# VH-VL binders against Indole-3-glycerol phosphate synthase (trpC): the designs that were tried, part 37

Target 1, 261 residues: Indole-3-glycerol phosphate synthase (trpC), of Aeropyrum pernix (q9y8t7)
Amino acid sequence: MRDSFLQKAIASAKDRTSLLEEIAGNCSPKPGRPSLSSSIREWVYRVGGAVIAEYKRCSPSAGAISTLDPVSYVQATRDASAAYSVLTEPNWFCGSIELIPYFARYKPVLAKDFIVSETQIRIAACMGASAALLIMEALTPRELQELAAAASRYGVEVLVETPDASHAVEASRLAPGSIIGVNSRDLKTLRVDYEAMLREVSKAREQLPGEVILVAESGIDSPDKALKAFKAGAQAILVGTAFMKNPQLREKILAELLQIP
Below, E stands for the ipSAE of ESMFold2; O stands for the ipSAE of OpenDDE; V2 stands for 0.75 times the mean of E and O plus 0.25 times the DockQ between their complexes.

## First folded at step 16 (VH-VL; framework fv_zagotenemab)

Design y2 (from x3 with light chain K55E; at its last look DockQ between E and O 0.78; V2 from the best seeds 0.00; counts 0 for: pae E 3.1 > 2)
Fold by OpenDDE, look of step 17:
Structure y2 (fold): chain C 261 residues (1-261), chain A 121 residues (1-121), chain B 112 residues (1-112)
Amino acid sequence: as target 1 above (261 residues)
Amino acid sequence: EVQLVQSGAEVKKPGESLKISCKGSGYSFTSYWIEWVRQMPGKGLEWMGEIYPGDSDTYYEKNFKGQVTISADKSISTAYLQWSSLKASDTAMYYCARLEDWTYPYYFDYWGQGTLVTVSS
Amino acid sequence: EIVLTQSPGTLSLSPGERATLSCRSSQSLVHSSGYTYLHWYQQKPGQAPRLLIYEVSNRFSGIPDRFSGSGSGTDFTLTISRLEPEDFAVYYCMQSTHEPYTFGGGTKVEIK
């Protein structure tokens, strides 16, 4: 049977890891990296919600999203974002691990990739990442636990991306202290399902301990959708494609948040 | 907008070689399987095989294995179907299509316009 | 390989009428994932097929609500609630649950 996209993505990640093992062994995680969770909590306290602005130039489904350079992106989003999510996967997302240091100068950085090895986490830390993405669908429970533990050793926080509330709860148990993200993909269309995300965020919030940071990751492209996500129980939202196309959207979201009594 | 554009109609003689193309745009060409489907005149659709342009992983339906070659050039977002020696029975419309795929095999969501291949003496 | 049998071969109807197309599978199309990968395509004369319904009952983007799919296991149905002039075409079911992918023989919906 042919390999699925996810399988190929994982295989690619493994190959990249092998090439970087020697480099990872010689690097040291950068000290004094800001905390993603702390930043999110600060924004929640201040305005009622946090926005993680994602820099993503390409995606499998959309191809090329935007040619907006990192400098222009930061200029447009810096004052209104709690953190940056940076795609480092090079083949389908046009990302690079070398982008991390730039964004890390301004905000906590979430390194987003198909992370399947400790080496990837270590390198991300060396580049200045505050957090790393773990995709639950791409990992066994044991792998998730091991990678989360590895991240902790490097002072890297973990955002576990999950498809629904039940997995979110499981992820919180497997990786204590992790930030939990809900990214609902319609398995029928392979597209992100915003409504499903809202439902699952709400369910997750009902089940997760109050101290667990919950992130909504799917299909937010308007201030209204952002607000609904926060109302559903998310402390933070991760916005990618919409910000790449319209970075000023962040200011609009912030404006709406500030009007909430 | 996702598009698959195929090369033009071909008229060939038995024994000749042929290579037809399918160019993808509007999406990440290296992220989706490209499928080839044959439709003989007045007949139904037949799956021939597929290729993943990202790594050139290729699979054939058993009846087409060894009869055709599927390839791709990801640098120009193009997939190919070729014959080393055409037969009259190869006369058909040939479609390329994109397979929507993430974790499981899904469906052919976008199709090329088709390439008519006519083989006659 | 999975054999998909479509019936009838030809369906003659008038605009405004209800069309019911059948697709039967030689084996269950329930995938190990729990999903059923049976899809419906429409092909008009001189055109490439286009996706109508995916996974038994989901309308693809841009497909009118007069198209609906149903079924389970080995028996599936495509329904066109009220035929429009542009709906007269050949309809194919396809399965991707099992390799190799296979198509039904098609049902031609023609104007009466």
Scores: ipSAE 0.404, ipTM 0.780, lowest interface PAE 1.3, mean pLDDT 93
Fold by ESMFold2, look of step 16:
Formats: sequence, C-alpha cells, structure tokens
Structure y2 (fold): chain C 261 residues (1-261), chain A 121 residues (1-121), chain B 112 residues (1-112)
Amino acid sequence: as target 1 above (261 residues)
Amino acid sequence: EVQLVQSGAEVKKPGESLKISCKGSGYSFTSYWIEWVRQMPGKGLEWMGEIYPGDSDTYYEKNFKGQVTISADKSISTAYLQWSSLKASDTAMYYCARLEDWTYPYYFDYWGQGTLVTVSS
Amino acid sequence: EIVLTQSPGTLSLSPGERATLSCRSSQSLVHSSGYTYLHWYQQKPGQAPRLLIYEVSNRFSGIPDRFSGSGSGTDFTLTISRLEPEDFAVYYCMQSTHEPYTFGGGTKVEIK
C-alpha cells in the first residue's frame, strides 16, 4: 500500500536515470580518473588515515545543512582530503550530478546516490567520478554483484555501504575488491549511533583481510572521534554534516594525525 | 530539534467545516510521513491515516476514509486534517506524529501537542 | 487488520512494586525482514504519547532502565521493575509490522 523511504528513493532514481539517458546520450567515461582506493592507501601510508570530505547541502534528518558553495568548500578542504564524496541525489539531499566535474578536478570523487542501474554508474563516470556508492539494503545480493561487475567494466570503484560487521563481511564476499563502508547512522531508522559504528568497525576489521579498505561513516564531528575511528580499524573516514558546518575541521583532524607516532 | 506544532483548540457546531494544522520544523518535512491519530474522550489511540508531504501520497484507515481529508503544503512545512461537515462524534483530541522509516515502517518518534476539537450544538 | 489486546485494563499498585503489562496480537508481528515492529508508548494525563520501547525490547533514548520489554511472535510484555510516582499513566502497545498500524486498548497504571 505505502512505499518506504527507500522504495521512493529507488523509484526516483529510476526516473532520473531515464531522463539522463535522454539528454546524455552515449557519453564515454572521462579519461584520467584517479583511483579512490589508491588515494586512501597513500594517505594511510603517509599519515595513518584518510579523510573523504562529503559535499552535502541537505539531508532528510537535518533538512538544510549549509549554503556553502562548492568553491568555498573545496578551498577549505582540498589540501587535507584524500577524496570527495559528492551527493548527486536532488530530491532529499539537494545534490546534482553536475557537481562531479568540479570536484573531480581536485580529488577522486565518490558519486553518492541511490544507485540501482549500471546506467547511473556509466553517467557518473562520464562526469568524472572515480567511484560509486552501492547501498547494500537497496539491492538484492544478485543486484549488488551485477552492479559491482558493471562498475568494474567502466573502471569505476565501488564503496558498499553496510550497517554492521556481518553485512560488511558479506558485502566483501559479494563484491570482491570493493571498498566497504560502515555507516554510523542506522540504515533502518537514519538515527546516528557513533558508538555502535565504532564497535562494528572494530568487529569488521577482525573478520576482514587487511587489504580491504574500511570506511567509517557518519557521526564524526571532532578530531577525537576521527582518531577513535582510525584506532578502531577504519582506514578512512567519511565526514559530511560536520564539514559542511565547519570545513576547517579537516585541517584539525590532519594536525592530530600528524602527531601520531 | 524536531518539533511538530499543532493549531489551537476548536469549538464548532455540527455541519461546520474545519481544517487543523501540524507544522514540522528541525528536519526535512517532505522526507517523512506524517500520521494522524484520534483520541476520543476517555478512550485510546486510533490511527487515522498518513501523508508523505514530498509527493502527497495519502492513505486512510478504513473507517476514516471519506470522513476526513489529509493534505499538506510543503512550501510552509504543514500537514492538515480537514472535515467538510463535522459531527458531534468528531469531538476528540487529534495528534499528528512523524513516522520514522527507511526500508520499513518503524515507530512514531515525534508527536504534536494535540488539537482539541469540540463539536456541540 | 491486526488487533492488539492489552491486559489488564487497569493496574492499581503501590510505589516500588513491579508492574507487568501484557499485549497480545491477533497475528504474528514478525516482519519479512526478521524484525518485530511492536512498540510501547506512555501517555501521562494531558500530554501526548511518548515512545518508551521499540522493536519489542529496545529502550528509547532517555527512558529509565526500570522499563523493559520482552516477548515474541504474538505475546509481548512491558515490565516496570520498581514503580515511581511519575509512572502513573496509560501504556499502549502499537504495531507497525502490518498496515494499517494499530494500537492496543491501553493499560492504566494507578499508583496507590
């Protein structure tokens, strides 16, 4: 009878993709796109952790977050960030696929949307994205496998967003070679639970091979919280709302990382 | 902070129309379902129906379908419950609440303060 | 529709006593996801309901640990381990596993 939020988001994504196909035609993936995983590994090697800075103007739970324009955001964040996560979903997150080319000039870009078709992955790569988000709860196991395979064909890496360690291990099996995200927000209720996220990152690190990149997501709003996420076993953190409200927070996190032996 | 603020108490006569409101703030109003719940004097809670303000998807409990109209104006973050012709039996407290969901309907996490509607000759 | 039957209708107890409230469902509340969407609300006189327990046994933020929930399938229980004077209220179970959403008839807890 009624559609859940995720069902509405999936339906919107299908409609948006159909429209994009009509206007984008047969675009080819942009050449020279840098590797998200390589950037993360380089930052981990040099300073012990990587930061993915998310550009997100709105969210369901917060409403309008910030009016900060992309130019000001990049100026404040580029030197201390391994990558950008760019919301391309327009209805709930106030994003746009047109933002990708701007951010891609500076860093690898993760296209963040409700991805349900390989057309979305191809078009994101046409705009310059290095990676695409796959939300485990939005996809059947077969769909996750198929979309990850499609991403590989377009030279696009995948970050699979998962709610806990059990799902993180399963995602690694279903989509080998993918970057695995553990979201501090409860994917069933969208409520932030930073402490649960830390526990699940630690559990996932114990179960996954060391070569698998783990990303801690959401709820990181201070250098202390960032350091604890890295200590728990995350190789990267993804920070959205806190950076939109205080872009200089990234430099504070970097300063703390550089003081670690 | 999330808030749902409802319009004030109403005293009406049978046969009159009425539209009561529920204004949401502190979140993306269009991103969550708004629920309406009736509580008749001295009685329990009854779910009446719901609306998704983002696209105006609307569903009614069977006994309220055709008896009330649920609507929203997303430009002012407000949901409405409306009667075209009130009956004395419509005397009740009316609550709005926000549904927490993602992949499943979950629970009502925030409630308005209630609007007392009194219908008498 | 799903009928939730609460018992007893009224509990009259002294402060410090243990209160046990029952909610029984006409059908299983186990969703296809494996979760059970049975919730408990408290309504104090003159106030809107507030969420106490979600998904059978999870305490909502800010709810004292004297409140606990248990049960499975069709039979659910809210327990207040040591009644406080502020626990005088009506308690409702509510299910969101099946549409339409339904509430139980309520249990009134009276403090002597």
Scores: ipSAE 0.507, ipTM 0.793, lowest interface PAE 2.6, mean pLDDT 89
ESMFold2 (binder alone), look of step 16: mean pLDDT 92; pTM 0.932
OpenDDE, look of step 16: ipSAE 0.347; ipTM 0.760
ESMFold2, look of step 17: ipSAE 0.440; ipTM 0.766
ESMFold2 (binder alone), look of step 17: mean pLDDT 92; pTM 0.934

Design y3 (from x6 with light chain S33Y; at its last look DockQ between E and O 0.72; V2 from the best seeds 0.00; counts 0 for: pae E 9.4 > 2)
Fold by OpenDDE, look of step 16:
Structure y3 (fold): chain C 261 residues (1-261), chain A 121 residues (1-121), chain B 112 residues (1-112)
Amino acid sequence: as target 1 above (261 residues)
Amino acid sequence: EVQLVQSGAEVKKPGESLKISCKGSGYSFTSYWIEWVRQMPGKGLEWMGEIYPGDSDTYYEKNFKGQVTISADKSISTAYLQWSSLKASDTAMYYCARLEDWTEPYYFDYWGQGTLVTVSS
Amino acid sequence: EIVLTQSPGTLSLSPGERATLSCRSSQSLVHSYGNTYLHWYQQKPGQAPRLLIYKVSNRFSGIPDRFSGSGSGTDFTLTISRLEPEDFAVYYCMQSTHEPYTFGGGTKVEIK
């Protein structure tokens, strides 16, 4: 029987892990990496919200998104971003772990991949990542717990990506201290549903402890949508495709945040 | 915009070989299954098989296994359907389609315009 | 393989009338993940099939609201609330819950 995209992505990640085990064994996590959570909290304090700027050159749905290089991207986004999200998955997102060190020079880096092994987390840490993505739908509860624990050992924070509020609450229990992200891909349509994301963010915020950082990850492509996400209860927003196409969007978002009394 | 464009109509004789193509654009070609569907004249739709261009994983419907070959060249975002030896009974319209897929296999959301293959003496 | 039986084979109606098309499966189309992968396609003469409804009841992008799908398990229905002239075509149901993928025999909606 055929595998789904997610299954194939996980399989690919496992294969890549095997190839990288030797490298992981010979590397040490870089000390002094800035904290993603601290950066987010600082921005929330200063302006009412944090923006995580995602560098993503490709996606399964869109194909090639932009030819914007990392240097140009950083120049356009650095002053108005709390952190960078860097796709490291090479096959469908045109990412690379080699991108992490560059972005890490400027901001805390979230390493985004289909992370299914401790090896991947270790390598990300060695490259200078402050945090690593764990996709709840790609992992068993046990795997999530184990990987979160591994991340802690390497001084890497965890952002757990979840589809809804109920999963967000579960994730917070399975991985204490983790940052919780809501990415509402409609499983019926396989499309990102922004309105659904807002609803789930609101629900999640009502149920999660106040100290848990909540990130809105879906469908933000305008200042208005960004503000609504913050109003819904997100401390941070993760913006990918929209920033790749229009990096200056971050400045517009910041301008709107600064108008909030 | 997602688009599948198929090669032009073919007129062949029995015993000849044939390879038709389906080119995808507007999306990540390696991330979605490409499906082949046959429609004989005045008849319904028949699933023939599929390929995942990302790794060339391929599946055939039992009646088409060994009768046709499905392949892909991801470098040019193109899938292929080929016969080594055509028969008159291969006369049909052939469609390629994209399978919408993320966490689960789903539906054929985009279709090529079809390639008419006529095999006659 | 899953056999999908569509009925009627031909449906003769006038514009403005309600069309009800049936698709019956030889076995349950509920997947182990809990979803039902039954879809509806429209095909006009000389054209490729077009997706109308996916997963029983979801309208695909750009599909008018006069099209609706319903059903569960083994019995499914496509409804066109008010036929427009452009709706006269052949309609196919298709399942992707079980391999191999299979189509129904089609229902031709023709003008009376």
Scores: ipSAE 0.072, ipTM 0.624, lowest interface PAE 3.2, mean pLDDT 91
Fold by ESMFold2, look of step 16:
Structure y3 (fold): chain C 261 residues (1-261), chain A 121 residues (1-121), chain B 112 residues (1-112)
Amino acid sequence: as target 1 above (261 residues)
Amino acid sequence: EVQLVQSGAEVKKPGESLKISCKGSGYSFTSYWIEWVRQMPGKGLEWMGEIYPGDSDTYYEKNFKGQVTISADKSISTAYLQWSSLKASDTAMYYCARLEDWTEPYYFDYWGQGTLVTVSS
Amino acid sequence: EIVLTQSPGTLSLSPGERATLSCRSSQSLVHSYGNTYLHWYQQKPGQAPRLLIYKVSNRFSGIPDRFSGSGSGTDFTLTISRLEPEDFAVYYCMQSTHEPYTFGGGTKVEIK
């Protein structure tokens, strides 16, 4: 009877897609968008790991988040970041597709939303996004395959967010060539669970081919947690509120990755 | 800091109308269900119903359906419980609570302080 | 609707003693994937209920280690390992696995 937050977010995304289609209709994807996967691989080769910095202005649990404006955020973060994850969901996360072009001037952009339609992917590409988020738990296997195929047509890479190693392996089969994210939750609390994420990244690394990029997404709020995620087999980490709010955390992570004294 | 602040105690006569309020702060008010719970004098807790302020989606426990109205004004982050005609049997403490519901039914994590409604002739 | 039966109705104990409170559900509270939405609340006189334990065994933020929950399926227990003076209150179990949400009748823990 009561719709969960995810169900309401999916329904909202479908409604927003209809409006976006009316406004943006036949926009053409920007040519020459940088590759998210290439940027991650370059950082891994040079430094041993990559940071995807999330730009998020609100969340349902915290409400408005203390944040910098986009200009100040980029200036504070670009030298330590392989990419930006930009929230485009307006109702709960205070995001917008209009944020994408600014971030895309500096780094590959992952468009982060509840993506349920090809239109969302096309419009993100029109704005300059390099990749789009697909949440495996929000999609049937057929929907995941179809959206990944649509992303390929627009030259948009996909990051498939999965809860555990078994889903990570399945996502890699359903959407070959995708970047795989692990965002684990405690089965009892259903909240983000860093320790579970760490275990599942390790398991996924063992089961997936070495060329598959793994991203650790859960609860990384300290340099120690970031280093353990890379040691477990992640090539990239996604850092959100902690990264946006704590410049010293960004410096500490960078120092540990670069072996700077 | 999540807070639910309810309107003050009410003393009413049978047949009068009443609307009590629950104001939420410190979180995204439109993103969480607000629950209403009755506690009659010396009795336990009874779930009455709920509202999702984001779209006004509303559900009632069967014995309260038609007996009260649950509503919200999202522009001022406030939920309401309303009677068109009070009865002496409506004398109780009324609580609002927030449902922690990220993706699944959960628990009531924050409660208002309660509104005592006394109906006597 | 799901009936939650709490026992005992009243538990008379001294500070420092162990309290064990039971909650029995009229049907299984196991949801999909094994999640069980059975919670425990404390209510002191003149105060709103406060959450102690959620999903059977998880302590809510700020709740002392002396509170613990256990159980599965239909049978659940709240344990207070060493009663403090502030723990004398009424305790309610509550389920949100099935709509409508329901509360147990309460167990009053009082000073002997």
Scores: ipSAE 0.006, ipTM 0.545, lowest interface PAE 9.4, mean pLDDT 86
ESMFold2 (binder alone), look of step 16: mean pLDDT 92; pTM 0.934

Design y4 (from y1 with light chain F60D; at its last read DockQ between E and O 0.58; V2 from the best seeds 0.55)
Fold by OpenDDE, look of step 18:
Structure y4 (fold): chain C 261 residues (1-261), chain A 121 residues (1-121), chain B 112 residues (1-112)
Amino acid sequence: as target 1 above (261 residues)
Amino acid sequence: EVQLVQSGAEVKKPGESLKISCKGSGYSFTSYWIEWVRQMPGKGLEWMGEIYPGDSDTYYEKNFKGQVTISADKSISTAYLQWSSLKASDTAMYYCARLEDWTEPYYFDYWGQGTLVTVSS
Amino acid sequence: EIVLTQSPGTLSLSPGERATLSCRSSQSLVHSSGYTYLHWYQQKPGQAPRLLIYKVSNRDSGIPDRFSGSGSGTDFTLTISRLEPEDFAVYYCMQSTHEPYTFGGGTKVEIK
């Protein structure tokens, strides 16, 4: 059968290795990068939840999302965000590995790409990333374990993106100490399903150890939806498209959090 | 809004070459397969082939392989179907469609309006 | 290739009646993912096909609830509970589980 989008994305990621090496060379990650998990926990303690602001200029489904530059984005989001998620995939997301250093100056950075090699993790770390995304559906269990281990060697935290609660539990076992993200897709429509995400976050929270950080990654585009995600058991929410289109949304989310008794 | 807009109707003679187009908008053109479907007059739908504009990966149904060429120009979000030498039997409506996919094949969720090709002496 | 056989070829009914369309596959359409990629399209004269049902039983956006899909494995059904005047058209089933993608021969629902 012909290659799916995910397969093509993975193939592309593999092909970009040489380009990454050209950019970063044989660099070694430097110590002293801020911790994503620590930042999230701090925000949870302070206000009851953490926001990971995602910088994403394009997506496969939407095409071009926004022309908002990184400087303007940071100015609008920095005070209300625990961390940044930075898309580094260039073909479909209009991302770049070279964006990481800029964002890393302000907050912990999650390098978000189709990560399938240790090289990608190493180079992301060299660029200043605090964490790297591992997509469970893109990796075998063994690959997930190996990449998580590699990340650990470089002092990089891992956020494992999972489609549901059962996979979340599995991911936590395969990659101990990782941050778990739930990004639910309706398997009937292959679209991001916010309600499904809430259900799965709730289920995951019931099953995961309390120390595991749970991130809601799907379809949050309002303060109300954000609040519901936190109530469902997420310690953090990852907001992309909505922030790109309306950066002021972050303040509204924070305002709602502060009103929670 | 996702749209596929095809080029206008064509009237040709046998032996002539033809290239028709399908322009996508409202989504990432390079992220979805574009499908071509033939419908001869009064007949059903026939899958011809497909292209992934992102890398120009192309596949043909066996009966159409070598008979037509599918291509794409991602810079202008346009897919093409072309003949080097038309036959009367090529007279048909030709549709382009988008294939929804992520990790698995899915379905044709958006269609162009069709391009009528008439080949007659 | 997968052969989809639709029956009947023509269905003559009156508005308000129930329409039942069959699509039979030469082999199972269950994908390795566990899902079945059998879809239904509606085509009116002079128009492009329109997606009605995807993955056996899911109505596409804007499709009235009088349309429903069912089935499993090799046998699938499109049901129109109460025909409206605008429902008289040709209906095609299509599978995308196996390469190459294939369509059924179509069922024409015409007014009696």
Scores: ipSAE 0.472, ipTM 0.801, lowest interface PAE 1.1, mean pLDDT 93
Fold by ESMFold2, last read:
Structure y4 (fold): chain C 261 residues (1-261), chain A 121 residues (1-121), chain B 112 residues (1-112)
Amino acid sequence: as target 1 above (261 residues)
Amino acid sequence: EVQLVQSGAEVKKPGESLKISCKGSGYSFTSYWIEWVRQMPGKGLEWMGEIYPGDSDTYYEKNFKGQVTISADKSISTAYLQWSSLKASDTAMYYCARLEDWTEPYYFDYWGQGTLVTVSS
Amino acid sequence: EIVLTQSPGTLSLSPGERATLSCRSSQSLVHSSGYTYLHWYQQKPGQAPRLLIYKVSNRDSGIPDRFSGSGSGTDFTLTISRLEPEDFAVYYCMQSTHEPYTFGGGTKVEIK
């Protein structure tokens, strides 16, 4: 009888998309968008790991995180970042699709939202996004497959966010060629230990083909945690709140550990 | 630092109205359900109902429906529990708590300190 | 509505002893997601309840490892391996798998 948080987020996404379909007409995806997977692989080759820097102004668990503008954030983070993850969800995360161009000029952008329709993927690509987030827990297996196929048609890569190793393996089967993220939902609340997420990354790495890019998401707030995630088998890490609060210092610390100039 | 701060203890007479409060801080108040829980003197915990301050969705346990009103003012990050006419049987400790959820309800992760309501003639 | 039956009602023990608290549910608490939303709360005199264990066996942040939870389906156990003075309190199980949410009647752990 009550809607879960995810059910409310999906309903909001459908409303936002329905309105956009009525208003936006037929925008075309921007040409020449860089590849998220290629950037990650390049950083892994050069320094052994890749950092995806997340721009997130608000979250449910933290409330308002930062008022740091996109230009200042990019200046502090771009030299050590393989890509940006940009929240476009306006109600809970204070995001906007209008944020994408600020980042896409410099690095591949992952559009981060509750994606439930191919219209959201097309509009993100129109704004310059290279990839889109699909949350496995928000989608049936058929919906995941259909959205991944739609993303491919628009030249948009997919990062599938999964809660554990068994779901990561299933997501790779359902959406071949996608980037796979491991994110324990409990890490969003800051109430769950980081070590459980590391174990699931390690398990996923053992079961996934070597060419599948594995991303460790959320809960990474120190150089030691970043290094452990790479050692567990992640090729990339996603860093959000820590960089939003102090992007210059924390990015430089991470860069020193990765030997990045 | 997530915190739920409730209004102070109340001593009332039967038939009087009362509105007690629960103020949330350290998180996005409108993004989480707020739960109300009663504990009668010497008894266990009873779930009363809940509100999602973001859209005011409100649900009541069957025995409390029509007996109390749950509301919120999101502009001041505050949820309320109120009675239009108190009874002696309303004497209890009242807690607010925050529900953690994602795909489904999880657990109550933070609790207010409680508001003691005493109703006697 | 789900009835949670806790036993014993009172458990009188000395510091250093092992405490075993039971919670039995009138129906399975396995959600369609595969997770089991059975949780344990501690309430000390004059204080609000505090989350100890969530989803059967997961300790909340800062909870000592002497607290452990186990069980499945309808039968659940909270174990305190070696009682400390601060552990004398009332313990409630709570389920959130089904609405309305329900609590057990509590087990009071008191000094012998």
Scores: ipSAE 0.634, ipTM 0.843, lowest interface PAE 1.7, mean pLDDT 88
ESMFold2, look of step 16: ipSAE 0.546; ipTM 0.810
ESMFold2 (binder alone), look of step 16: mean pLDDT 93; pTM 0.934
OpenDDE, look of step 16: ipSAE 0.466; ipTM 0.797
ESMFold2, look of step 17: ipSAE 0.542; ipTM 0.801
ESMFold2 (binder alone), look of step 17: mean pLDDT 92; pTM 0.928
OpenDDE, look of step 17: ipSAE 0.375; ipTM 0.771
ESMFold2, look of step 18: ipSAE 0.123; ipTM 0.652
ESMFold2 (binder alone), look of step 18: mean pLDDT 93; pTM 0.936
ESMFold2, fold request of step 20: ipSAE 0.572, 0.585, 0.521; ipTM 0.830, 0.826, 0.818
ESMFold2 (binder alone), fold request of step 20: mean pLDDT 93, 92, 92; pTM 0.933, 0.930, 0.932
OpenDDE, fold request of step 20: ipSAE 0.435, 0.421, 0.395; ipTM 0.790, 0.786, 0.776
ESMFold2, last read: ipSAE 0.536, 0.333; ipTM 0.813, 0.712
ESMFold2 (binder alone), last read: mean pLDDT 92, 92, 92; pTM 0.929, 0.933, 0.932
OpenDDE, last read: ipSAE 0.415, 0.451, 0.442; ipTM 0.784, 0.799, 0.794

